# VHH binders against LysM domain-containing GPI-anchored protein 2 (LYM2): the designs that were tried, part 18

Target 1, 295 residues: LysM domain-containing GPI-anchored protein 2 (LYM2), of Arabidopsis thaliana (Mouse-ear cress) (o23006)
Amino acid sequence: QMTGNFNCSGSTSTCQSLVGYSSKNATTLRNIQTLFAVKNLRSILGANNLPLNTSRDQRVNPNQVVRVPIHCSCSNGTGVSNRDIEYTIKKDDILSFVATEIFGGLVTYEKISEVNKIPDPNKIEIGQKFWIPLPCSCDKLNGEDVVHYAHVVKLGSSLGEIAAQFGTDNTTLAQLNGIIGDSQLLADKPLDVPLKACSSSVRKDSLDAPLLLSNNSYVFTANNCVKCTCDALKNWTLSCQSSSEIKPSNWQTCPPFSQCDGALLNASCRQPRDCVYAGYSNQTIFTTASPACPD
Below, E stands for the ipSAE of ESMFold2; O stands for the ipSAE of OpenDDE; V2 stands for 0.75 times the mean of E and O plus 0.25 times the DockQ between their complexes.

## First folded at step 4 (VHH)

Design q18 (from a6 with R99S Y102L L103V; framework vhh_7zox_3; at its last look DockQ between E and O 0.01; V2 from the best seeds 0.00; counts 0 for: pae E 3.2 > 2, grease 26 > 24.2, SAP .702 > .668, placed apart)
Fold by OpenDDE, look of step 5:
Structure q18 (fold): chain B 295 residues (1-295), chain A 119 residues (1-119)
Amino acid sequence: as target 1 above (295 residues)
Amino acid sequence: DVQLVESGGGLVQPGGSLRLSCVASGFTFSNYWMGWVRQAPGKGLEWVSDIYSGGSTGYADSVKGRFAISRDNAKNTLYLQMNRLKPEDTAVYYCAKGSDYLVSPYDYAGQGTQVTVSS
């Protein structure tokens, strides 16, 4: 396995993934948004569980990691970010610098060269635009949906420490990344870390399917009419509510949640099941009975 | 183990001043941004101020112009000078260590020190 490549078997061709970006210099959320071509700041805010009123100019400390959502595409067993993220070569830029410093080690100059078919990485010109292929994956882990997070390994780190930090285990990390152990763990390189996702009742035919959200994050879906949150303390269940916090996109007004199909009363439950978000299509927000009994 | 120990709290009259201190241990203090948060009775945690490793500072609007955050890296100590205190400033003040990840701005906090502003 090539350094920096995340495996993607192709079960899901496209998905949302996360990268951990850190800058050696102080920066802002705005700069990060621009660098990674994130359309809406709220995507970054949600990924980091920050309030919506967070300023674009909020300072990000040097070496502080920001989770950035990226669009992932899988091809030929490897996942890479879509061609949305491009970097324009500036004066005195070196491709290795772009990889290690500008993009915080999330990508190698070799990979950049490869995907852009750069004949000589040392012969780049000002104004050239290169696709930045960030590592990502859409694969399930042991049959379970996970959010793949590109973690840039810190010098001196171990698989065990990283696993503990992100709520997985060293065996899983090793296998996922095709390494035997700590001896093959490379500092300043991205590691594929699977983040557990909240369970979702979103239908397969929903326009936002699959909706995967990691712990302590939120996302706006259904054209900004629905806010979903993931909290491990809530039994790893996706909580989606109607929201008027932001202006709807593509709809003039947010449609109401549809009534749940069928009886919410289940003989197996002491209380009626909750009606939960099940996705959306056209101008309809779907609901379904929660699979879990309310406490 | 990361430890943060606050001190300097107490009872003060409106318009008075206090200086809080926080002694940090168990991590490289100089490499992290630090902050103060407070919790008033019946209220949630409120951010008060932060200071980056490079010395840049931020303040909540409610304390701007009255509070000053500073740090002494040689002493692993964080300070909060509080001037012109108001009853609304009454709270438990916590020293907080900046997290390596934005998703969690603070990863450790001290036991807190009580600040009471009352006539």
Scores: ipSAE 0.129, ipTM 0.529, lowest interface PAE 2.4, mean pLDDT 91
Fold by ESMFold2-Fast, scan of step 4:
Structure q18 (fold): chain B 295 residues (1-295), chain A 119 residues (1-119)
Amino acid sequence: as target 1 above (295 residues)
Amino acid sequence: DVQLVESGGGLVQPGGSLRLSCVASGFTFSNYWMGWVRQAPGKGLEWVSDIYSGGSTGYADSVKGRFAISRDNAKNTLYLQMNRLKPEDTAVYYCAKGSDYLVSPYDYAGQGTQVTVSS
């Protein structure tokens, strides 16, 4: 059984979520990228605040945690990762080994068996491909957007220690995961940890909505034309700038940011509001006035 | 240059059916998961359905049992068969390309096609 319920029943049915992956053996960013079907290495680099020029062959030591972004979809009250994350059975594999060793305890063999409708989990064949349903959620916490992080519980951990590590509290973790106390924490099983997100001005009709980043991370959005960073030291406000660091995808060239409404920028503040990124559409990068007055 | 061209929208009475089509070009269609998202009047984008290159599908709880997504990789075409339509299904429906980057599930959408369910 998993420690957390990973409930996902709110108004947002699809989002980006995070899993904390570690291997008992040394590995590389390339191997992790391949394992989780992450199409661009920079998605992993951004989630871990690593330089853009970090080699795909960068060594990851045993038991070092790498944050891996995943697409999350909510259905029948729970969140699961998208179907691009598949594992091809190799000689001598058993489902429990795939769950505990290959995917670091982020999934159970029972869950793999269930979603793939495996008639007999003890009779799998070399070359079979199975969807790996990693736990996730898109739900708000107390009305606030958060980035859900599937944290694999270490033996000997307490709710208080985990809460302190991630900047939350025991009551929040216990309630979110449907547990009462430390005796219900299961070592080597995932726990749903809500990470505070930087505030975003992205419109609800944007493809990247809601654009939620946890502290010390970055992403490229609007077909690589915009780079967004989250830093708690900047008042938990998402910072998005036009970028030419990466070649545009889907578009031949980056469109300019749309013009901010001057009246909106000058409304109700001693100084004009900042013009900030508000999402994108097929040919437009949207902007809006920041929600907070500058000093 | 990526293009997604939707068709098949229109006005239909409650209980009716429509089939949406989306012709894709400018990328290797068979390598991407594809989906349909919709925007109801005054609302944000809502995920409707997705389909992976191997044919496995997902559906929002609101459309399960009524909608069927499919794809024809040889024709670079995505379909959405919509049955037993309800007034609540009224929205602009967008064909969406699966994301190369994990900030969002989709990174490109077509121009959309209007579906209106009313008497």
Scores: ipSAE 0.633, ipTM 0.843, lowest interface PAE 1.9, mean pLDDT 89
Fold by ESMFold2, look of step 5:
Structure q18 (fold): chain B 295 residues (1-295), chain A 119 residues (1-119)
Amino acid sequence: as target 1 above (295 residues)
Amino acid sequence: DVQLVESGGGLVQPGGSLRLSCVASGFTFSNYWMGWVRQAPGKGLEWVSDIYSGGSTGYADSVKGRFAISRDNAKNTLYLQMNRLKPEDTAVYYCAKGSDYLVSPYDYAGQGTQVTVSS
C-alpha cells in the first residue's frame, strides 16, 4: 500500500520521473545502476549533480539516498515504471524481501505479483525474472510541470518536515497524495513529492519534451549534444548549452546549433533576447529566442 | 546512419483499420524497445504504444483494446495494427527508438506516416 496515490491521469502519458533509493547496507553506484537497469551511469550522476568522472564503484553508505531517474508510463489513472526494470530471483528471496529490502520500499510485493501475474507469491523459483513497477507520475501540478519524486517516508516523519526538505508545502503534499494529514503517512512507503522544475523553452514536438529537470541536477539531451542544468540560484531557468564532452549516441556527429531568428532577437524589447535551446528531432537541434524582455 | 521508415498510413473512415510498418536500420534492432508516438494537427507528441525487446507491450489508455503493437526482429520491422479508428486518431505516426540515456523515453524517430480518419 503506498502513502497516497501516484495519480497519472493528465494528458501526458509518458515521461521521466524520479525515485529516491536507499539501502540498509552499503552499496555502490554500479549496483544501483544494475538494479534499476540504467543503461548509462551518467543518468544517475546528473540526477545527483555528481561529477561526470565519478567512479561507478563509489561507495554509497547505508541509508544514503540516491536519486534514480526512471521512465514512467500512465495507465488506468496511475503511473508505473516502464518494463525495463527487471529482477532475477536469487536463493532465499521472497517477494516481500525484494520489495522492502532490495528495492528500498519503493514497491510492494502485491504490486510485483499483480503485474507479473504470479498465482502464488510464496511459490517463486530461483532464476525467475519479474518486472518491478516503480511508482511515478507525469501529471502537471496546478497547470505547471513538476518532477514527481517518489520519496520513501522515514519512520517519524511529518508532512511539514518533508515539505521543508523538498521546497514545497504541507497543503500541496497532502492534496497531491490524497491525504489530510500526518496520520495517513505510512513509514517505509513512497510519497509523491512534486519537485519544482526549471522553466524550459523545449517545444512540444521535441523528442525530449517535456524536459523536466529539478534543482541541482543536469542531463545530456539531444543525443549527448546538449547539456542542460537546473539551478534555483539562476532564477529557476533551464540552462542548456551545446556540448562536445560526450560522443553523440545516435548521430555520427552533432547537428549544428541553428541560429535564432534575428528579427525575433531584435523585437521591440529594450535589450537583445537570448538564443536558447528549444529541443530536437530527426537530425535537427532547435533554438528560439528567450520570451522575457527586460525594460 | 540510424533510419526508421514508416509506411501504411492513409485516409480511412471511422471504424476502419490500418496497419503501420516501420523498417529500422543502423542499429541492433533486437536490443532496443521500440514505440509509436503521434502528432495530431497543432499538437505535441503523444505516446501511443511500446514494445520491449523481450516482447512485453504497453498502450496509452486512449488506444487500449483497439491497437496492437508487434515486432519482427528478423526483418528489423515494427508494426502497429490499428482497429476501430476514430477521428481523434488522426495524426502523423512516428516510429521511435528507445533511448540509450534516461533523459527521454525515445531518442530517435522516423519521418512519420499520415493517418487521417474522416467520413
Scores: ipSAE 0.410, ipTM 0.775, lowest interface PAE 3.2, mean pLDDT 87
ESMFold2 (binder alone), look of step 5: mean pLDDT 83; pTM 0.847

Design q19 (from a6 with R99T Y101W Y102L; framework vhh_7zox_3)
Fold by ESMFold2-Fast, scan of step 4:
Structure q19 (fold): chain B 295 residues (1-295), chain A 119 residues (1-119)
Amino acid sequence: as target 1 above (295 residues)
Amino acid sequence: DVQLVESGGGLVQPGGSLRLSCVASGFTFSNYWMGWVRQAPGKGLEWVSDIYSGGSTGYADSVKGRFAISRDNAKNTLYLQMNRLKPEDTAVYYCAKGTDWLLSPYDYAGQGTQVTVSS
């Protein structure tokens, strides 16, 4: 049983979400990347604001939390990770161990059994592959875009402590998860924590829409031609810049940012607006006037 | 009040050995991952070695087979045995305390200890 309800019933049916993963034993970023089938290590580095040259073999302390990006889909009113996250049964594995120890309590063995239609969860065979349905959501919070983060509750924590840790409030956290108070928090079970996203100028028709980043994270987008960062100290505004740090994918060379409309840059402000990243297509990198006027 | 006090650095000839020590206070030493990082003249910080609370160790490729990290939890002390030292090992060596936050895996505390391998 999960402590949060992870409702996912809004107009957005798929999105990027986050889970907080920790292991009782020391591990590495390589092991975590493999476990969650994360195609590019950069996605983990960006979610944790680690330097691009961080080794895959960087050690992760016992009980140290790593944020892992997952692809979320809404189904029957709840959010669940896609089928890319699979676990291959090894010698002496039991489903409860896979759920609680291997996946750090992010999923229950009952849920693994249910989605994989396992007739008897006590009779699994070495080499069987099972989908691991991690909790997530794509829903807006009070009309605002957020990054949903599946936080595994630590024994002895309170809603107030968790809310303070993640920059939200007790009431919001309780209402989102369908609980009344601390007595309903289940240790070692996931709680849906809404992380504020940086405001973005990315168009709805962009291939990277919606581009939602929580504080102290980055992503490479537009086939690795653009680096976007989210920093609360920069007024929660998504900062995107051309980058040559990573070789372009799909394109032989990065196309230039499209030229901003001069009329838009001069509209309704004392000073001209900044020309900011607005997404990309198979052929172009779009720009638009920033929504905020310069000082 | 977390404190890490490094010692054991000095001038040594190529091929020589040194043993660095770090005495920790202000936290439950046995519960934390500990490590050594170094900064060579004009270079950035480089991770050298770490040891987790259960005793498992890791080493940078540049020092594998030459350096050995160890800890004495009863004495709150971290050690780095450095053998077959090379001029490129010349650096200030910092004792580093592990953290609970991946974005800042080490807290750098203490003054560091200078290791100079003569050329």
Scores: ipSAE 0.005, ipTM 0.167, lowest interface PAE 11.5, mean pLDDT 84

Design q21 (from a6 with R99S Y102I L103P; framework vhh_7zox_3)
Fold by ESMFold2-Fast, scan of step 4:
Formats: structure tokens, sequence, C-alpha cells
Structure q21 (fold): chain B 295 residues (1-295), chain A 119 residues (1-119)
């Protein structure tokens, strides 16, 4: 396609990515969670900065965009969602309807046919299950980590308007998507939009590495023992705190944060550095000195 | 408690084969994608392969055509068949349980098993 090629050829082969989903009809967070095989509703709540007590039956109005986190894998130079996202064919379904109406234009019927090796897309049967390969990427942008967001282009949009909306520029969007100008933006098709990620102190050997969050989102990590938030007003620095809001998974109780090195906290700054979250292992929650001096 | 116990590592000559096994307990194994990740000396974690709850498999480009991941849900066991091993495959190999939450691909890893490919 002329809009959104979702190149995924860097050193990182799997990551978390985002898609912007909207339905032409009213729906619920429950239906969206089911459709995208999101195991925990909290992942959707965090991506949209919704309160933790938001009902799964929360109404989503027609054409209202919900950010859905997906697990991305790079294959043959492009990124696609993991194989847990599948659709079961219902009476009177055709693949183009599944692509454009059920999945909001995030995928084409040709792509569904290709990855499921469907010999004839007009000969689908009720009850067949097909993998839905949603577009994504794990690639760094100019050497820095970003959260790739599959944005479905609205009719009449321009590169400049989209760039301004998401805090990037025309050149970046054009180059990332392999297009030259606005005439190549196709309405109701996905565009790869790089969202700036908050800077993280998470170790490369952490189970949650790399931990990348876009502005106005949160995530629970370290088996629900740590809540991390990304807020541009905090100098794009990931803010992580111990949390008891959610029952721990895998662990019976949350381990305490590891001890920060006091000497490291006082190194090269007028004021002591903050002790910040640095990832986790099966037994331990790690901490380290923040990379930036306070004030 | 979630437990993942790896076995099958060892020393092997270049071009040789090894089969890793991972016995899982403490969760409904068949409901989770499972994977293998490895850490070479002085390097970070590298994803090697995964197998989804629906049976589909994925592989890192470095191992495609040489490694095969499989699972036996009746035995709660994950396997990695490694063929045509290279010195670059030398690493500690970890069995990993898929996360219930999308931000993290895996939320639990075993103790690891050492694979050394040397002449």
Amino acid sequence: as target 1 above (295 residues)
Amino acid sequence: DVQLVESGGGLVQPGGSLRLSCVASGFTFSNYWMGWVRQAPGKGLEWVSDIYSGGSTGYADSVKGRFAISRDNAKNTLYLQMNRLKPEDTAVYYCAKGSDYIPSPYDYAGQGTQVTVSS
C-alpha cells in the first residue's frame, strides 16, 4: 500500500505496539478486549489513561478511537500482531467486511488471505478461525525508542495535521511510511505514527525490557507490583512506584524494591538523585539512580 | 507458584544438535504462549522462539530453519530442537511464560540451561 508500510527490520524483533481502533457502531471495552484477545482489561485502561475501576461494559461511541496494545513481531521486514488475535467467521461474513468493519480498517482482506494461506477468499466457512495480522513495528526511530501507533487515516487528513496531532513532523511521517505527500494518504487505512516514549531506567536484562510508554498512559509491571506512568509534563521521564492496587500475579506477595547505592545517588549532582525502578526478575524488583540530576 | 524447569543443555560441537525441555507447573499451560529467550555472555536477552496458545510458531531470524519449537500440553512441557548449532548460539537458554499483560512479552522465566557450542 501507498500509506503505512510498517517497516520492522531493526535489532528488536518483538515488542509492545499500539493500534487505534474505532467502530462505526457503538461498542464496549469488553467487546474490544475480546476482539483483540487482550488478556487483561487493564492493558486497555492504561493505554487510554482510564480509571482502574472503569467497567468492562463502558460504552465506546461510534467512531471513538480506543488505543489497543498489541504484541508485535517483525517478519520479512514488516511488523505484525501476534497469532493470538483471531476472528471466527460468522454467518454472512466476508473477509472485506471483517477487515473494514470489524477491525476498523486496521488490516486488509488481502493480508488476512495471505497470512492464513486462503486459496479462495470467497470460499470461507462459518466457524473457520483466521489470524488477524494487525500492522505494527518495533524499530527505533533515529536511534531512539518509540511506541509505534497504527493510526487509521481520516478522510481529508494531511501529513501536517497528523504530525501536529501526535507531536512529530511531516518529514518523519513521510519517510517512515514511504510516502511523498498528502495525495498518498489513504482514508481508512493505517499510517505508522511514532509516539515519543518516556525515558526508562529499566535494565536490558529485565523481564519487562524495553518498557516503553507514550504520553498519558500507564502500565502495571513486575507482576502487578509496580505502576509506571508516562507524562510529558514530568520531562518525559517514566514514573514508577510500588503499587498495592492490583493483586500480584505469579508472586504471592510483592518483594520490596532493591536498595539503591547511596554513593551512586550522590554522584555528580548537587542534590541526591532519585532511586528509580530498574526492572524485575523472578525474585527481585531492581532499582537504580536516576540518570538526570534533580534541578 | 509458577515454576519452569529447563533441561537438555550442554557442550556440543559446531553443526551438532541439542533438544531443550521445559516442564511447567502452577498455571494452565495450554492457555499461554510460551517462548525461549537466551543470553550470550556480556549481552542482553535475545528472543529465540515462541509458540502461541493457538499453536502458531515464531522464530528469530538468527535461528530460522535451524530451530523448532513445540509443546506437549498433556505433559505441560515446552521443547526447543536446536539443529546445525553455531558458536554464536552459545548462551544460557531460558524457558519463558507469556505475560497476562501485553506491555511485557513474558512475566516469568526459568533458571536457564547453559548451551555451549565449541570445538
Scores: ipSAE 0.026, ipTM 0.550, lowest interface PAE 6.2, mean pLDDT 87

Design q22 (from a6 with R99Q L103V S104G; framework vhh_7zox_3)
Fold by ESMFold2-Fast, scan of step 4:
Structure q22 (fold): chain B 295 residues (1-295), chain A 119 residues (1-119)
Amino acid sequence: as target 1 above (295 residues)
Amino acid sequence: DVQLVESGGGLVQPGGSLRLSCVASGFTFSNYWMGWVRQAPGKGLEWVSDIYSGGSTGYADSVKGRFAISRDNAKNTLYLQMNRLKPEDTAVYYCAKGQDYYVGPYDYAGQGTQVTVSS
């Protein structure tokens, strides 16, 4: 049994979620990217607020936690990573070792056995491929959008310590995970931690909706034409700007980050409201007037 | 047929130094991430240090500033220079071969060499 329920039953059935990965042995961003089938190293860099020019061969120390974005799907009341995260059994692997050492405790060998219909987890063969079902959720928490983060509980941790580490509270963690106290925290098992998302003006019909970023992270969106950052010090507001740091994908050139339609002036503002990113389509980048005064 | 043969362990006084060596054979040494892990009596395996094929190194917090890992690709040899040794460094030290461009554990380890820091 896992520490967290990872309930996923809301109106959003797929989303991007995060897992906190650490290895008992040193590794590289390249190896982590490969293990989690992450298509673009940039999404790992953004989730960890690492410089864009960070090498794929960048070293990751033992027990150093790296945030890895995963694609989450909700079905039958729970969230789980999609089937692109797959492990091929190697010499001397046993399923418990794959769960605890290779995937850092983010999954149990029982869960791997269950979803892959393995009759005997002690009888696996070199070259067999197994889906690795990592825990996740797309659900809103108390009506608010959050980034769900699968945190592997450290031995001796308390709900209060974890809450303080991630900027949430004891009651929220307990309720989300269906527990009532520290005695129910299971070491080396994942806990569902809700990370506050920056508020965005992204339209519901945008190709990147919902665009949810946790504090101290960035993402490139709109075919790499727009860089969005989340910083709690900027009133938890998503900050998006046109970018030329990366060559556009799918588009030959980036559409302009256009002047927004409608009135930029409000009687309650001392200055015109700024145009902010509102999403994109196959042809254009949308903008809208900022909901906040620039004073 | 991978072989890793450690040497250089022994008994040393606190504050002393030892240099461990590991001679590798049966694989293209220069292509692999290599490291040192240790096991103190009655405890689990603890990572000590590593060095990538490109030369980048890492160290456990407990040994950083005291130990230095290096490799000689022409001689297929891995080294660990251990300075300012403490009683807590007492352990069997294993040379370990990493999996090529794969995350996770070392896939081979040597027989180990005993380091005893008297106290």
Scores: ipSAE 0.000, ipTM 0.186, lowest interface PAE 17.1, mean pLDDT 83

Design q23 (from a6 with R99H S104G P105S; framework vhh_7zox_3)
Fold by ESMFold2-Fast, scan of step 4:
Structure q23 (fold): chain B 295 residues (1-295), chain A 119 residues (1-119)
Amino acid sequence: as target 1 above (295 residues)
Amino acid sequence: DVQLVESGGGLVQPGGSLRLSCVASGFTFSNYWMGWVRQAPGKGLEWVSDIYSGGSTGYADSVKGRFAISRDNAKNTLYLQMNRLKPEDTAVYYCAKGHDYYLGSYDYAGQGTQVTVSS
């Protein structure tokens, strides 16, 4: 039995996606970071709009949902997380417990068994490592970029309640997930929820392309030299600034933002356009004229 | 229904102290992370401090070492002890209830209490 399709067949075959994770027991950001093989705690902090100085040992309450960024790959019409996310079987573990308790219902034991080619899911051994294929998508919705969020349905939820929580509508959720109504919502199963992304000027050839952020989130990009923030109150426009808050990676010092061509800034507007972040390469931080005329 | 009632704000000189209180009702207070957020004149909301149900605390860099958050679960009350106050601490301070479902989000805030730091 399924509650979400997680169709992934568009022009973008890999992307960043989000899953909503909760534990029945109190946990920490450290434990969640380790469980999902998230290389940098800042990715979790940014996805949850937490202060940059938040400790990895910060407690997470039972049943409290943490947004975890994952790397999504589309294949054969569906999206799944990459092979970085794996679980090592411990004493008394059974595959259904791993799916429902360890990974909070984000995956089924049938799917774990399938992708790991387990001959008998009732015969697993301590120390075996299994890939955990979390659901995701990179598809645009009606031509618009979205951040796909795997939401674990709570008992008693309705499509209307979920739609209202995430700023979408019943029809969109139903169609995206291939369901007709609330009776097909299965508690403790993932549902594909499309979160509106802030518009960005990041070039398609940028190392961080496509840079998609949902409302009230931030990321550090360009080897930690640039901080990008998404805020619906700023007309859903991605705001990127040079940052010295984090030591640069790969670079000894941050390259300056290149100055935009004055002719481009003055093109087709009464006032000069803003010079905005347009991505990065191994040597350069790119800039371009904002697509919208100021005021 | 959820209710959060802040008190303890006022006018204080730079270097002074204030203690804010927030009385909660309508939910099981001890099970929720709680926080303080503030809004300075003409600015957006700024997170100040939080305290998890288990007692772990976090602070914004701007207030670390000066402010102390605490809770009394028997009284359903959240506190913010503010020491060595600066003019830039002038803001309306809101008590905030952690979201039922989403970490890093608040789903309810009180009406706020005004803190003014000036000579």
Scores: ipSAE 0.012, ipTM 0.327, lowest interface PAE 8.6, mean pLDDT 86

Design q25 (framework vhh_7zox_3)
Fold by ESMFold2-Fast, scan of step 4:
Structure q25 (fold): chain B 295 residues (1-295), chain A 118 residues (1-118)
Amino acid sequence: as target 1 above (295 residues)
Amino acid sequence: DVQLVESGGGLVQPGGSLRLSCVASGFTFSNYWMGWVRQAPGKGLEWVSDIYSGGSTGYADSVKGRFAISRDNAKNTLYLQMNRLKPEDTAVYYCAKGRDYLSPYDYAGQGTQVTVSS
């Protein structure tokens, strides 16, 4: 019936997740930001590794996939996007059109109907607002943190092709989605794809914990005082630096990075370890000694 | 198997014109946005132009007003009409099938060489 299970029952009940969105018609980052109720364009720019000064009116071509960050909540064994994402019915809309064309197949009309308790999905009126439950997960994969990505399956796709595209394997994709073979892949339906996250030193008690970024993305955290980037070419290590590019939120000025014990040495290290970002509280930015030895 | 076969490249004088063609097979051509990307010697890939199934087009600023992209869904063929060619347009031109924003092209053909020289 559907391509992916999007199981969500682990110890983490809320998280950031990603969906791959494409439209059959040309659009803009502004329209996508509005459609998905993304509060800050920066979140979309970071998820797509776009320059920070990219215009809201940046063209997005037909069928071009844009990664959209969503807030995920686990309930009754599955993950669903938060209730900020809603759609107002327009002239000539039907629920299947909303699901397939407006939201690019990321949701089914059956699921929209279920969540909104719609008695008859064929009887909707202009101006009605419906919550759009996008699929997601916060679950770890084999004990490892991953960024779950809702990938809309293209006609003629195979598990092997999708696995290769996203740097995973057939067995992992099949098992995660409860699929045995390619015949169970449904075109234009979402598949749960686990994206490897960069290794993070962020503490579990940090306000941004867990801070999970997939390859070629960035985020501003600690009230915009810290920019973190994930790059597979840098040994899948989360790289966080103090930033003044964005005005701090909640704070008048950015607090300095806390000093860490840079004198801590492992038996294998030849030099003191670097101090790396370890999270933040309402008052301070934490640092810790890097788990990796300096070069 | 996805196949994209480019043709129409060659040697032209500055100010000349060429029309590139790309014959697609192994996928439902009409369902995908298609594009042209180029690679000059020793440089990275540069996006040139793209087109939706329904005809919406986009162009790089460097080629806007000189190049025209078009498609024929019945023939599974993509075209790039290149006018007022400049030496800077010298590159291998690849037909490409669209994928996503970070990696906008998931398949590219073998390419066709365009050389613009006096």
Scores: ipSAE 0.000, ipTM 0.130, lowest interface PAE 15.4, mean pLDDT 83

Design q26 (framework vhh_7zox_3)
Fold by ESMFold2-Fast, scan of step 4:
Structure q26 (fold): chain B 295 residues (1-295), chain A 118 residues (1-118)
Amino acid sequence: as target 1 above (295 residues)
Amino acid sequence: DVQLVESGGGLVQPGGSLRLSCVASGFTFSNYWMGWVRQAPGKGLEWVSDIYSGGSTGYADSVKGRFAISRDNAKNTLYLQMNRLKPEDTAVYYCAKGRDWLSPYDYAGQGTQVTVSS
């Protein structure tokens, strides 16, 4: 029967993926960042389209879903989060509580037990650290790049409702997860939802390739010198601009754009000859002429 | 002070239907997986069906397609709809509470008798 299969073929061995996290109790972005070992708060802010000046102590209401970016690795036919996401056992913890209450149903205690090679899941000790293997995938869908999103199904949901919520269709969602219909949809368990990515001009040899962003998200790339946003209302085209909002990392100053002679980046189909972001190397930020727009 | 009270059993002819109910008290019902276990005369306990807190279900091969488990968290009540009953379904049916998803049942009620006469 079903939860999401989270099949990961290994054709792309690692990628960025997303999980939808909610807590039964009020929490903060700080607590979520710590729980998921997210190195930079900006990654969470970008995934949720929150202002850059959003406080780490920003309250998150009970049952409010926060999108959390995770590093995904494909192994043995499935995708799983990297070993940075760990939980330290506290007094009175049991693995099922960690899975359902601490990690909001994104993982099962059986999977935690399996990957940590726990001989007896009922005999855990305070202070033990366990890897939390969150579900993910790096697979293309029908040859197209997507952002895989681990969605925890709410009671009473249908495939149609979930498909409509995330801009996909029943057939795609059912096939991706290996189910035939709503009767196999498991409440409080993760479902693999493919989020459409904005089209980009990022080169395959770029250090940020492939740069995949879902609708209503942003990322700082090219050592914080470029901000890219994805907005379905802009014809699903990745919009990248030079940015001075964040201090450059690795570079003392942002290098000039190589191909368009310092022109501002613009991925708009309304201006087909504008320069658009094409990726970066250790020395250079690449630009290219914007692609021809469909009539 | 956990209590599980089963009802809905009785005598039914082969091919008939019965609906079992289990009213739970003394714990936060919505947080636990619940199930039905049966014991036929002269035999050991057999797992029939379970349902986790969020509503996903499992069934023994012997009852798949005939039985349907459900729960009403607002009423702290577990149900088992039994259709196309067979003489082999004759047993005392126990409502059971699981501690967690892996754990065996840590509490069972007094049971309700189901007799399928042929």
Scores: ipSAE 0.000, ipTM 0.086, lowest interface PAE 23.0, mean pLDDT 81

